# Designs tried in a protein design chat: miniprotein binders against Ferredoxin--NADP reductase. Part 43

Target 1, 346 residues: Ferredoxin--NADP reductase, of Oenococcus oeni (q04hb6)
Amino acid sequence: MDNEIFDIAIIGAGPAGLFAQFYAGLRELKTALIEATPRIGGQITALYPEKTILDVAGFLGISGRDLVNELKLQTDLVDSKTFLNSEVTNLKKIASHFEIEINHHASFLAKSVIIASGNGSFSPRKIDVPGSSEAEQSGMLTYLLPGLSEVADKDFAVVGGGNTAVDYAVELIDHDCHVSLIHRRDNFRAMESSVTKLKNSRRTNFLTPMKITGLSPKKEKLEIELQSVPDGAVKRVSVDRLIGGFGFTASSRTINQWEEFPEQFNQGFLTNEAQMTSIAGIFAIGDASIYPGKSDLIATAFGEAPTAINQAVNYFDPDRGGPQHSTSLNKKEVFKHDRIKSRYNS
Short names: E, the ipSAE of ESMFold2; O, the ipSAE of OpenDDE; V2, 0.75 times the mean of E and O plus 0.25 times the DockQ between their complexes.

## First folded at step 22 (miniprotein)

Design kk6 (from jj5 with V4I; at its last look DockQ between E and O 0.52; V2 from the best seeds 0.67)
Fold by OpenDDE base, look of step 22:
Structure kk6 (fold): chain B 346 residues (1-346), chain A 93 residues (1-93)
Amino acid sequence: as target 1 above (346 residues)
Amino acid sequence: MEVIIRVEIRKNGRRKEYYYFVDSPEELRLILELLLELLEWENPEEVEIRVRAESPELAREILERLREILRELGFRNVRIETRGNEITLRAER
């Protein structure tokens, strides 16, 4: 790679990183967006493309895929440089810059770094009961929603008590599926409106407080053995598929190998009000950042991104005037975008 | 295997660059499929693709696949420059 010094290196092409790339482009900053996978969209693309997101401002509801697509379209308004299949294997301070190593083979320099890696690499929390491996191999046990076109008139079970399980159940009932929601408690740790929607649905069967004790894949159905938590009573249910909704575990394994390693708490980087980490010139946003009172929302990440970008500018170029108001985008160029033309000409 | 693919597109007067680092044949296949999807989604007027491969033979193999992708997407006037293990494709719609 040419001796190119970037103003900002953004690590992670999830929603936070994509919006940071766009906002940095609005400020005419030379940025590199670096993504470990060959795909843009991070966790949303990988894990929740079909999930309807309700808590992003300006959208009545948007799928994970569509949100990523809108973020990508927004980046069409600026110049961009994206490195895909590019794992950041080292971060080193060199004089007044950072050296970012990718895949142990390539490196480039940046004046500042924004970590937008989310919680790292995601692996589902697996169900570990007799027959779980066989059920997973047969495709009867999954940890992601199937294509919603494939779910018509099928009976699903979802296991879990958090937002992941509740969101899966909501999405399935919205596509006319029957859902058995299995949880070890009567109370869910999820968005109350979503839980209420499930409670009001005739398509949702609550199997609470119950735990899965075994799985038996059959020719066409998965038999789930359940045990009542209070009394130990055994129940069996048959479904077309079981979805594990325990959420995901994050691995920060690669980040722990960096020479410049910011202070971490609960797999996030501790950040101040400027989104700066314990290392000056390294920022974190989205699920990669942690601070008191943070709401772990995409909407929050969208607020953190411009904060981090603006503070990065203040770090490497303190004499650079404040963010020009977004009004500097030539409205004529924005409205030339084909999708905007279609929206205003219809 | 060491392959670097650089894709430069021009869209609405903006320049977008994508880099792919490829370390295996399996990754190469996947990345070429994803590159098709990327170019289909971006729908640029102009595209430049640069490939650096470990051998001229591998570079040529990738070139042929890229020609197919560009053809499938309706690009015309494909210009090819070859310099050792580096190939550059330029195409317009």
Scores: ipSAE 0.738, ipTM 0.926, lowest interface PAE 0.4, mean pLDDT 87
Fold by ESMFold2, look of step 22:
Structure kk6 (fold): chain B 346 residues (1-346), chain A 93 residues (1-93)
Amino acid sequence: as target 1 above (346 residues)
Amino acid sequence: MEVIIRVEIRKNGRRKEYYYFVDSPEELRLILELLLELLEWENPEEVEIRVRAESPELAREILERLREILRELGFRNVRIETRGNEITLRAER
């Protein structure tokens, strides 16, 4: 990997980055899609996978999870390389290439860069109680949804009172888990429909108003010490895993360490009509880009991605020729996919 | 902890590669769970998993979990190549 030269490095695997990866594949470009979190889809998959989005063109309402799944299906039509749990910790210019540093110790080269994530990384708000560090090291305390295979009938606890915690709990009960939802107040600041779904589920146990006072990882279970807020009574529960649902804070420190750091406005990188930033060969799309008249919609990002890809090609290989039309793909190869078969032949 | 996991998937004549950079034990456990989820979703015809770990002991631990993942997914004839701190698993259906 360290000796590989890509045509385009795409930073961020949200909807914009995923579509850029696909479109670059249609252009037969060698790309690296780089995502700081361990799962594609960016914040949509991590924070609100079940939220219905009404304004994605071509869909009569689509969940964040389903949108990411549709974008993944498109990548089945092309070759792809995706780097997960991979934070870009430095970006520098070397002759006609950019060197992209991953997690402070790995690197590779690209002829151009497309920034497809918002300005900065996100860090979870951490639980800070006796035993929390040990619980996190054991893997029994996390801040993201776990792998959802083989989780049926497992006991989870989720702590928090906002949308993050409630959405985590909903996802877990939808996969037949038992969930203890822990919050210091009886009321939740979250989507009413989601809270109602939890209240109507026999798989949900509300532990409110309570706060966590300690964590003790055991051989197979995590012991959680709780204290009742009204009367101080101590309660102990045992779960397979605890997920912290306090939300995330933005961090731009890693991007600000980049040797090549483009000009920004309101936390977005300023771009021209080609989606090029203040640094030649570096482009921005989606939440990463800002320009007069920009609408912060997924639909807008889907239009920006082909522009950025084609302009990147014009930057590093101006003699390559114009955009490749999608009809140049062999329809038989495309329509062998089970989901595409149902659409094409229905 | 420094672990790199490369997953190569082949299906319908196309090649999809996923790389995971793992910097902690808690990340490793989560990533192995997410790898099972990924492989279930991708439903590949062929898979190759390469692991580079900081020690042969850690590489062996990861190998055993990966063998379990491939068994749960119904892969047969898992081929394993071990070279110090690097492991390659190849499987097909």
Scores: ipSAE 0.712, ipTM 0.924, lowest interface PAE 1.0, mean pLDDT 84
ESMFold2 (binder alone), look of step 22: mean pLDDT 90; pTM 0.907

Design kk7 (from jj5 with Y20F L34M; at its last look DockQ between E and O 0.48; V2 from the best seeds 0.64)
Fold by OpenDDE base, look of step 22:
Structure kk7 (fold): chain B 346 residues (1-346), chain A 93 residues (1-93)
Amino acid sequence: as target 1 above (346 residues)
Amino acid sequence: MEVVIRVEIRKNGRRKEYYFFVDSPEELRLILEMLLELLEWENPEEVEIRVRAESPELAREILERLREILRELGFRNVRIETRGNEITLRAER
């Protein structure tokens, strides 16, 4: 790579990283966006493209895919440099800069780093019961939503008690599926409005408090053996597909190998009010950031991104100052974008 | 295998660059598919693609595949520059 020194290296092309790239572009910063996978959008693209997101400000029920697309379109308003299939294998401090190593083969320099990697690599929390491996191999057990165009009038089961399971169940009933929601407790740890929607739906069957004890793939249906938690009573249900909604575990294995390793709590980096980690000049945003009172929301990440960028500027160029607000975009340039032209000329 | 693909596009007067690192033949196939999807999404009027490969033969193979992708996307006037293991493609719609 050319002897280019970036102002900021952003690690992770999820929603937080994409918005950070855009906002850094508004500040006319030389920014590298680095993504370990060949795809932009992080967890949303990988895990939740069809999920309807309700809690992002300014959007009335936007899909995960559409949100990523809007973030991509926003980056069209600035210059951008994105590195894909680029795993950050090392982070090293060299004098006043950071050296970012990619795939053990390439490196470049940056004045500051923003970690937007989310919770790391995502593996679903698997169901481990008799027949689970066979059900997974047959495609009758999955951990992601299927293509929603093909789900109408099918019987699904979703297992879990958090937002993942509830969100899957909501999405399935919105596409005219029947859903059996399985949880070991009567109470869900999910958005109350979503749970209420499920309770009010004739398409939702609550199988609570129950646990899965076995799976039996049949020719056309998956038989699920359930056990009542309080009394041990056995129940069997047959569905077209079971979705594991226990959420995902993150592995941060690669980050643990960095020479510059910020202080972690759980799976995130501890950050202060400036989104700065324990290492000066390294920031974290989105699910990669942990601080007291944080709400683990995409909406929060969108607030954290400008904070981290502005504080990164203060770190490497305290005398630059500059607009903290979006005053630099010429409205005339924004309205030249084809999508905006189509929206205002129709 | 060490392949670096750089894609440069201009969109609405802005410069967008994408870099892909490729370490295996399997990854190369995937990345070429992702590059097609990327270029389809970005829908630029002009594109510059630079490929650096470990051999001239591999660079040529990638070049032919890129020509197909650009053709499929409706690009015309493909110009090619070759410098050892580095190939540059420029195309316009």
Scores: ipSAE 0.656, ipTM 0.897, lowest interface PAE 0.5, mean pLDDT 87
Fold by ESMFold2, look of step 22:
Structure kk7 (fold): chain B 346 residues (1-346), chain A 93 residues (1-93)
Amino acid sequence: as target 1 above (346 residues)
Amino acid sequence: MEVVIRVEIRKNGRRKEYYFFVDSPEELRLILEMLLELLEWENPEEVEIRVRAESPELAREILERLREILRELGFRNVRIETRGNEITLRAER
């Protein structure tokens, strides 16, 4: 790890943060993109990666997953540093810089900060049964899909009756897992085609109507105690992992515990026309910012990001020349990328 | 426990660096899964991975897991360098 001072720390790797990272790279700025989860993409990747978004300028419809992929490809054109599984737990002014605390212990310095995280962190609805805390601490109980590269033929259980649980189960069978789907009722409140796909798969085992009454992590497997809802009969199954699929809620806002905490209005940071908050050198974009006439859209955030970046430069380096238009980039370097060549020469 | 894993990929003459913080043994498995997912998506022909771990036993464990990840993705000529408390893997395919 470096002990360098960044020009800009960008907090949140959703679409707004990703575009800010790219744009700052075009300006040859040294940035740190900081994301609390182990994946980029923010709420889109976590909650609705397959939904089509109609109002992102330049796209005739685009899924959340595809949008994030396009933004990641832009970073191939610039240097980038991205910190994952990295929650900003404090923000403190030290002399002319900001100290950004990560995970309550690590820290680094930046000349300015852009808050690009949405409305706080996501919190899954947790399973609360005997043994659930131990199961979670062992890593056998989780609430998000795992990495899918080495899960073939593993035994998963998924609990829940809505779209979250059914979507998890579909992803797992598409990666050749065996899935026990646990729900208190025989019917699911989920997309019919997805439920039909699960019913037609030899890899799906429906454990319904049943509820989980206990969890016991063993040496290699997690034992799940089930109780039949109609008659109370007890059944036990053993799996490699259990995933809770009850959905997510807005959780505690660790941002309001920061030493440098900008003024808020209506859950967003109040910003001026420069996207600057009440604290000089701290900016906000996307769902993190609020001002008269604000529309909370991805398209709006994409316009706010260049403004915040250029105004951050004005804050810490006011003698720097103005922003360069992207069409002034070295054509040899930019046009070597296959995707750009295809678009340019088609 | 504190482990930092740095993944460096070069594309179009540019350096893409990803850092993963691992603060507990429980999350190490998840982070290695996410690292595999990242490498599949980035699909690089060569990669550099640096690992800073607090104990020699943990460092060896992580090294062996990373070698398996790289082999599974088709990387060959894995070169290992130790520099103080850091281990660097370089690989190509």
Scores: ipSAE 0.736, ipTM 0.917, lowest interface PAE 0.9, mean pLDDT 83
ESMFold2 (binder alone), look of step 22: mean pLDDT 82; pTM 0.827

## First folded at step 23 (miniprotein)

Design ll1 (from kk4 with V4I; at its last look DockQ between E and O 0.67; V2 from the best seeds 0.73)
Fold by ESMFold2, look of step 23:
Order: sequence, then structure tokens, then C-alpha cells
Structure ll1 (fold): chain B 346 residues (1-346), chain A 93 residues (1-93)
Amino acid sequence: as target 1 above (346 residues)
Amino acid sequence: MEVIIRVEIRRNGRRKEYYYFVDSPEELRLILELLLELLEWENPEEVEIRVRAESPELAREILERLREILRELGFRNVRIETRGNEITLRAER
């Protein structure tokens, strides 16, 4: 891995990064898609997986989860390499290449870079109470949903009052879990339909208004000490897992410490018409890019991705030639995909 | 701790590769759970999983958990190759 040289390193596996990966694959480029979290989908997966998005061209409404699934399926048509739980901790120019440092210890080279994430890395807002460090070390306290393949009938607690916590609780209910939803207020600042779904489910236990005052991991269960906000009464509950649902903060410190750090405006990287930043060979798309007239929409990012990929090719391999339309790539193997085959054999 | 887990799925002459960097023991449980989720979403007939770990003891621990994951997904034909701190599992169903 440390010896690989990629044509393009794509930082961020949200919709923009996923589409860039696919389009680069149509151009037969060697790419690395790098995502700081252990799941692809970026902010859509973290913030609004269930929300219907109306303004993605070609879809009569699509949920964030379904959009990410469609983008994943496109990669069946190309070769792809995706690096997860992989934070870009430094970016250096070395001769005609860029060295991308991952997690302060691993590195590889790329001829060009596309920044496809708004602030590079995000950190969860963490619970800080007695026993929280031990609970996290045991794996019983997390800030992301676990794998959902074998969670039915397990007891979860989720803490928080916003969309992150409510969306986590809905996902767990949809996978037949029991969920104790803990919040210091009786009202939630979340999508009304999601809150109503939780209130109508027999699998939801509302523990509000309450706050967590301590955590004690045991051999098989996590004990949670709660305190009633109005009167201070103490209650203890036991669950299999606790998930912190306070959302995420952008971690601009790591990005700001890159040796190759492009010029920013309003927390986005300034880009020109080629999607190139102030540093030659480094491009930005989606929420990472800012320019006059920019609309921060997924539809806009989908148009920016092919531009950035093609301009990156012009940067490192100008003799390669221009892009072909996908219809002109009519390779027999590409059109054997089950979904493409069934769609056009009618 | 520096563990790298590579998941390779081949379909229609193409390769989908996923790499997970595991830099602490605390992350390992979550990463293995998400690997199970990934394989369920991808629904492959064949998969190759390659693990590079710091020690043979850690590699063996991860191997046993990967066997459990593959069994839960219905893979019965699991072949294992071990070379020091590196293991490769190939499975089909």
C-alpha cells in the first residue's frame, strides 16, 4: 500500500466523492477514495439517511440512504479502491506528486488530489461523564451506529435531542431493536415524522427530561446512571450499547495543518472554472468548493465531479486525450451488469 | 496498533476494494461489525479478505472473528492462508 502511486486521490466519500470515483473509473484512472469515518456516504449517512431529497436529477425523490446505495452500485461497472477510517493528516508536494499521509503513519502518492469533503474530517460531540472512557474502550459506548446485521431484540440507548439521535433511534427500531431515547428535555429538535414514528413504536422508551451522570461497563451490559432534570432523582438502566447522538463538529485543525493548504473563503476552498484550487494539481468539489454563483446542492456537485476529474487528467497527463461520452464506451463487459442488462433487454 | 483489513469483491471482471485502517483496539469491534454490514450490503458470492496486523496473536484474534462473520453470512467454503502477521481468507457461497 505505501508503494502505490495513484492518478487521483479523492478525499471524502460523500455523494460528490463517490460519483467522482465512478467517473474516474470510466476514464480507467487509478484512484484512491479516502474517508475519515468507517462508513461511506459522508454527511448523508451521518445526518439525513432517511430524508427524501427532491432535487437530484433523474430521481422522483430519493432518500439519502438510497442515493448512496445507487452511487455504490455504479462502482460495480469500474475498478475502485476505498479507504475507510482513514483521515488525511497531511498533504505534501513531492516532486511532481503529492504525498498523502493517513492517520499520521501511513502514506501513498498521487499525481493529483480532489478534495470532496467540506472540512476534511469530522469529530463526534462526545459524552464526558464518569466512566465514559471505560465504556468507549469496551465498545459499549459509540458515536456511530454499529453494523445492523444482527442487532434484532438488543437493547440500545441513544442520547441526544436533535436529528442525529432521532435518526439513530429510528434506524435501530427499523431493525427490531429496543431503544431508550435519553434527552435532557421533553421536546426534540428533529424531523416531526421521525419523532412521531418513535412515539408510535412499542420498542421506544423515552427517558426525558434526564441526563447521563455516569457509565459503568459490566461483562455483558452497560449500566447508565441517569438524573431527572427537574428534581434530581437518580435512575439506573442497563443496556447492551449506548450511542451518542449529539452530532459532529468539523475538525478544521487537521486540514489547516496540511503543508499544501489551498486558499479558503467562508470555509470552502476557492476554485476556478476547472475546479482547481490555489494549488496546481489540487481540486475541490461539492461542499469543499466555493466560487461566485456556487449552489451547495448535490446536483451541482455531480456536475463538478466530471469537470474536476477531466481537468486533473489535463494536469498530469495532457496527452491522454479528452473524455469520451459513456455511450461511446460501449464495452461488452460494462453492459453485462444485471441491472443494465435487465433494463435494456425488454 | 496498526491493522489494515482489505476486502476485495470481484464481479463482472471488475474489482471493488475496501480498506479499513484500525489504529486502536477500541475501534476493532466497530470496524468488524461494519465489515459485516458492508458484506451484507454488497451481497457477494465470493470475497477475499486480507488482514495485516502487528503480531501473530492479533492476526489470530481477527481471524477468529472473521470466521464468525463469514459463517453468519452463510459462507461455508472458507480457505485461509497465513504468512506471519498477514492472513488471507477466501470465501464463497
Scores: ipSAE 0.742, ipTM 0.933, lowest interface PAE 0.7, mean pLDDT 84
Fold by OpenDDE base, look of step 23:
Structure ll1 (fold): chain B 346 residues (1-346), chain A 93 residues (1-93)
Amino acid sequence: as target 1 above (346 residues)
Amino acid sequence: MEVIIRVEIRRNGRRKEYYYFVDSPEELRLILELLLELLEWENPEEVEIRVRAESPELAREILERLREILRELGFRNVRIETRGNEITLRAER
């Protein structure tokens, strides 16, 4: 990467990070948004894209997916640079800058850092059974849906009992796949309409109440060994691919390896009224931030993002002055945006 | 496998850049699919995609897939520059 020094490095492309990126763009800051996963939206995209969110200001109710889309639409108004599939493996102070290491291979410099990682990097809850590592290495076990353009008539297994597994199964059957849905209980903790859709589909086979006990990758098929929870009876099924649908766990594992490690409380970083951590020039927002009296809400994160951006500017460029009011944005550009016109003319 | 994909899009006078770091063939497939979704959603007037791969062969494979994606999305003026393990695709609608 060229000797590019960013004004701000934002770690995490969840709601907080996306809004921080947008607001930084409104201030014409050179920012890098860094996301560990290949997808934008953080926990919303990963865990609950179809969940209706009721506690975000300005919306009567909005789906997680739609909220992420709205945040993306805001970023259309600014220049942006986003690094995806980019885990921050180290954060180091170098003179007056921070060096951000990505995936142990790439690094860049920033004048300030905003941690918007939520409760940590999202790692899938992995299946840990004999053959799981081999199946993952062969691509027969994954934790994300594959591209669905060429999966018609393939046999998938999905394991899990929450929205993630059910959503995966729904998406697969909508693409003409066969799905074996494996869960250790007969009852799913998912959206009832989605579960009903699966129950009404001839393409869905429910393997409940069962647990996976082993995986055997073969040349063209993955053999899954299953055990019945109530009686211990063993069943084997063969599929083209197994999708782990246990959702994602926030792991702070990589953050704990940073040379610059701000003080933590629980799974968040302690912050002051400026959203600054114990390390000057490192800020935290959203679920990555902890302070007395904090409401752990997306709505709060949206207030914290401008605060952190403004305070970051004060940190690296105290002479730049206060935040410009949004009134300086060329209103004509906003209303010319094709996606905005469609909403107000309908 | 080490692949870096840089996508630059222009829309409404704004420039968006996306970088993908790819460490496995499985990730590559996923990222190419997500890139299609990204480009469909962004619907840019102009796109520049730079690929750096570990080999010229891999770079070419990715190039062909990207070319297909751009065609599917209705891009007509596709220019390709190749320099060793680095490929640049530019397309306009």
Scores: ipSAE 0.765, ipTM 0.934, lowest interface PAE 0.4, mean pLDDT 87
ESMFold2 (binder alone), look of step 23: mean pLDDT 89; pTM 0.903

Design ll2 (from kk4 with E26Y; at its last look DockQ between E and O 0.70; V2 from the best seeds 0.72)
Fold by ESMFold2, look of step 23:
Order: structure tokens, then sequence, then C-alpha cells
Structure ll2 (fold): chain B 346 residues (1-346), chain A 93 residues (1-93)
């Protein structure tokens, strides 16, 4: 892995990063797509996969999940390498290359870098009660949604009072789980429609106003000790898993600031019209980039990705020439894809 | 702990590689669940899974889970190789 030299390292596997990976593949570039979470799709997959997005060009409305599936169909047309659960902990210049450090110990080289996510990674706000470390070590306490393919009829608890907790609970009941929603108050600071959906579901049990005072992982269940906020009465529940829904902090990686750190404004990296940052060879797209007149839309990011890829090529290989029209690529390979073949022949 | 899982998928003549860095034992359960999710989503013709584990006992636990994942996906011809701390599984459908 440390011997790998890529043409482009793409940081962030949200929609912008996925499209950049695909487009770079059309340019026959060797890329590494790097994602801090264990899933591709970025914020859409992690937080709101079922929300409808109206302003993605070419779609008459599309869910976040469906958008990521469409992008997968594109990346299926190219060879790819994707690094998951992989936080970029340092970025530095080594001769004419950039060294990308992953999780403080692994690294590889790239000729250029495209930042397709915000600087650093968010970390979850964690539960700190007696037994929480043991519960997390057992896998019964997490802070992200689990794999959803085998969760039907399992008992979950979700703790928190904001959109993160409520959205987790909605996803779980949509996958036929039972959910105990734990919060210190009877009211939630979340989208009213989502709260109403939970209230109307027989799969939701509201445990409010209550707080968690202890966790005890047992052989097959997690025991949660709760305390009533008004009177201190103790209650115990057993669940298969507990998900912390207190949201995320933006303070991760403050100790591990990148050596090559481009200029920022309002938490975005300043770019020119080539999507290049203040550091030659480092580009930014999507929510990672900011410039006069920027609109923070997926549609904008999809236009920025080809620009950044082509300008990266101009940076490290100016003699390669400009992009070809996609219709000039090997049509036999493209038409072998089931979906393309079906639409073309229908 | 440091476990690296490399998944090589072949489908329709294309090769996709996924790498998972597992730096903590509590991440391992989630990562293996998401590996099943990934393989369902990718629906590969061929898969090669290569795991570097820090101990023989951890390697055996991961091997048992990977065999179960491949069985759930309908792979019948799973070949397994071990070399020190590294496990390689290869399967086709």
Amino acid sequence: as target 1 above (346 residues)
Amino acid sequence: MEVVIRVEIRRNGRRKEYYYFVDSPYELRLILELLLELLEWENPEEVEIRVRAESPELAREILERLREILRELGFRNVRIETRGNEITLRAER
C-alpha cells in the first residue's frame, strides 16, 4: 500500500467524490477514493438516505439512496480503488508528489489531490456513563446506523433529542425494527414530520423524560439503566443495540493538522476557476470548495468534478491533451452495462 | 489492533478494490456487517478477500465470519489460504 502512486487522490466518497472517481476513470487515470466512514455516499448515506432531492439535474426528484445507486452504476464502468474507514490524517508534499497519510500510520503517494469533503472528519458526541466503554467494545453501542440488511424485528434504543436521533429512529422503523427513543425532555428538536411519523408508529417506544445512567452488556442483550428526570426513578430496559444520536463535533483532527493545508474561508477551501486551491496540485469540489458566486448544490459539484479532474491532469501531465467526448469511448464496453443496454434498445 | 481487509470484486470484466482499515476491535463487528452489505450491493461474479490480522485467534474469528458472509451470498466454492497473519479467501458464483 505504501508503494502505491496514484494520479489523483480523491478525499470524500459523497456524490461529488463518486462522480469524480467515475470521470477520472473515463480519463483512464489511476485514482484512490478515500472515505473516513465505513460507507460510501457521504452525508446522504450516513444521515438521510430516504430524503428526496429535487435539484439534481436529470432527475425528476431522487432519494439520496437512489442517487448513490445511480453513481455506483457509473463507477461500475471503470476500475477503482476505494479506501473506507480511512481518515486522511496528514497531507504533505514529497518532491513532486503528495503523501496522503491514513489513520496516522498508513500512507501512499498521489500526483494531485481533490478534496471532495470538508476539512478533517466529524466525530460523534459519545455517551460517557458507567459501562459505556464495554458496551462500545462489544459492538452493542454505536454512533452510526448499522448494516440494515439483517435488522428486522431487532430491538434498538436511540438516545438524543435532535434531528440525528430522530432520523436514526425513522430509518430503523422503516426497516421493521422496534425502537426505544430516549431523551431528557418530552419534546424533540427535530423535523416535525419525522417526529409525527415516530408517534404514529407502533414500533416506537418513547422513553422521555429520561437519561441513561449506566450500560451493562450481557451475553445477547444490552441492559440500559435509565433515570427519570423529574423524580429520579430508575428503570431498566434490554435491547439488541443502542445508537447514540447526539450528533457530531467538528473538532476532530485539530491535533493532526495537515502540513499542506490550503487557505480557507467559512470552512471551505478557496479555489479559482480551475477548482485549484491555494496549493498547486490540490483541488477542491462540492462543499469543500468556496469561491465568489458558489452555490452549495450537488448539481454544482457535478460540474466542478470534471473541471477539477481535467485541471489536475493539466497540472501533472500537461502533454496528455484535453478530454474526449464520452460518446467517443469504447462503445462495446459501455453498451455491455445492463441498464445502458436496456435504455438504448428500448 | 490493526486489521486491513482488502476486497477485490470482479463483475462484467471490471475490477473494483475496497480497503477497510480496522484500528479497534469494537469496529470489527460493524465493518463485517458493512462488508456483507457491500457485497450484496456489488453483486460480484468473483470475490477475493485478503485480511491481515494481528493474531491467529483474531484471524480465525474473521475467517469464520467471512465464510458465513460468502455462504449467505450463495458462494459454494470458497478457497482459503493462510500465510502467517494473512488470510486470503477466493470465491466464485
Scores: ipSAE 0.710, ipTM 0.924, lowest interface PAE 0.9, mean pLDDT 83
Fold by OpenDDE base, look of step 23:
Structure ll2 (fold): chain B 346 residues (1-346), chain A 93 residues (1-93)
Amino acid sequence: as target 1 above (346 residues)
Amino acid sequence: MEVVIRVEIRRNGRRKEYYYFVDSPYELRLILELLLELLEWENPEEVEIRVRAESPELAREILERLREILRELGFRNVRIETRGNEITLRAER
């Protein structure tokens, strides 16, 4: 990687990080957005893309997916550099800069850091049974939906009892897959309409109340060993792929390994009115930030992002002056954006 | 497996750059699928994709898949540069 020094490294491509990236771009800052997952949108994309969000200003109601798309559209107005599948494994202070290590192999230099990781890195709740590691390595066990363009008539298993598992199962049957839905209980904690859709589908097989006890990757199929919860009876099912639908856990495990570790309270970093952490030049926003009187809302994160960006600039370049009013964006360019024209001319 | 994919797109006079770090064959397949979705959504006028792989063979495999993706998306004038384990694709609409 070129000896590029970023003005700001933003950790996490959730709503807070995406808006921070955009706002930093409006200020013509050299910014890296670093995301641990291969996807943009953080918790929204991972956990609740179809959830209607009612408490974001300017929207009567917006789906999680649509909100992420709107944030992505804003980033079309600026230059951006995004690192995906890039887990920050270390944060180190080097002289007047920070070194951000990703995936134990690559590093970036930045003048300042904004932590927008939410409540931590979203790791899927992994299935930990004999053969799970081998199944994951072979791609027969996944925690995300595959590309669905060529999955017709394939046999999937989905394990879980929440919205994630049910949503995965719904998406798979909508693409003409067969789904074995595995859960340790007969009752699902998911949207009732989605569960009803699955119950009415001939493509859905309910394997409840059952738990996975082992996985055996074979040449073309994954054999799943199941145990009945009430009686311990063993069943084996062969599928093309198993999808872990337990949702994602925010793990701060990698953050706890950073050499520069800001003070934490609960799952967030303590921040002041400038969104600065206990370490000068490291800021936190969104669910990664905690301060007295904070409201844990996406709307709050959107206010915190400009604050952190402006204060980061003050930290590394105090002479650069205040935020230029948004008037410097050529309004003509914004309204010429093909995606914007289609929305306002209808 | 260590693969780095860099995607540079140009749209409306702005430059977006995406990096993917790939540690497994599974991740590679997923990332290539997500890259298709990304390029479809971004709908750029110009795209440059750089791939660094652990072997020339793997780089070539990725190249062929990327070429298919670019073709599917309607990109034209695909130029390919190969330097050992590093491949650069450039395409325009």
Scores: ipSAE 0.743, ipTM 0.927, lowest interface PAE 0.4, mean pLDDT 87
ESMFold2 (binder alone), look of step 23: mean pLDDT 90; pTM 0.916

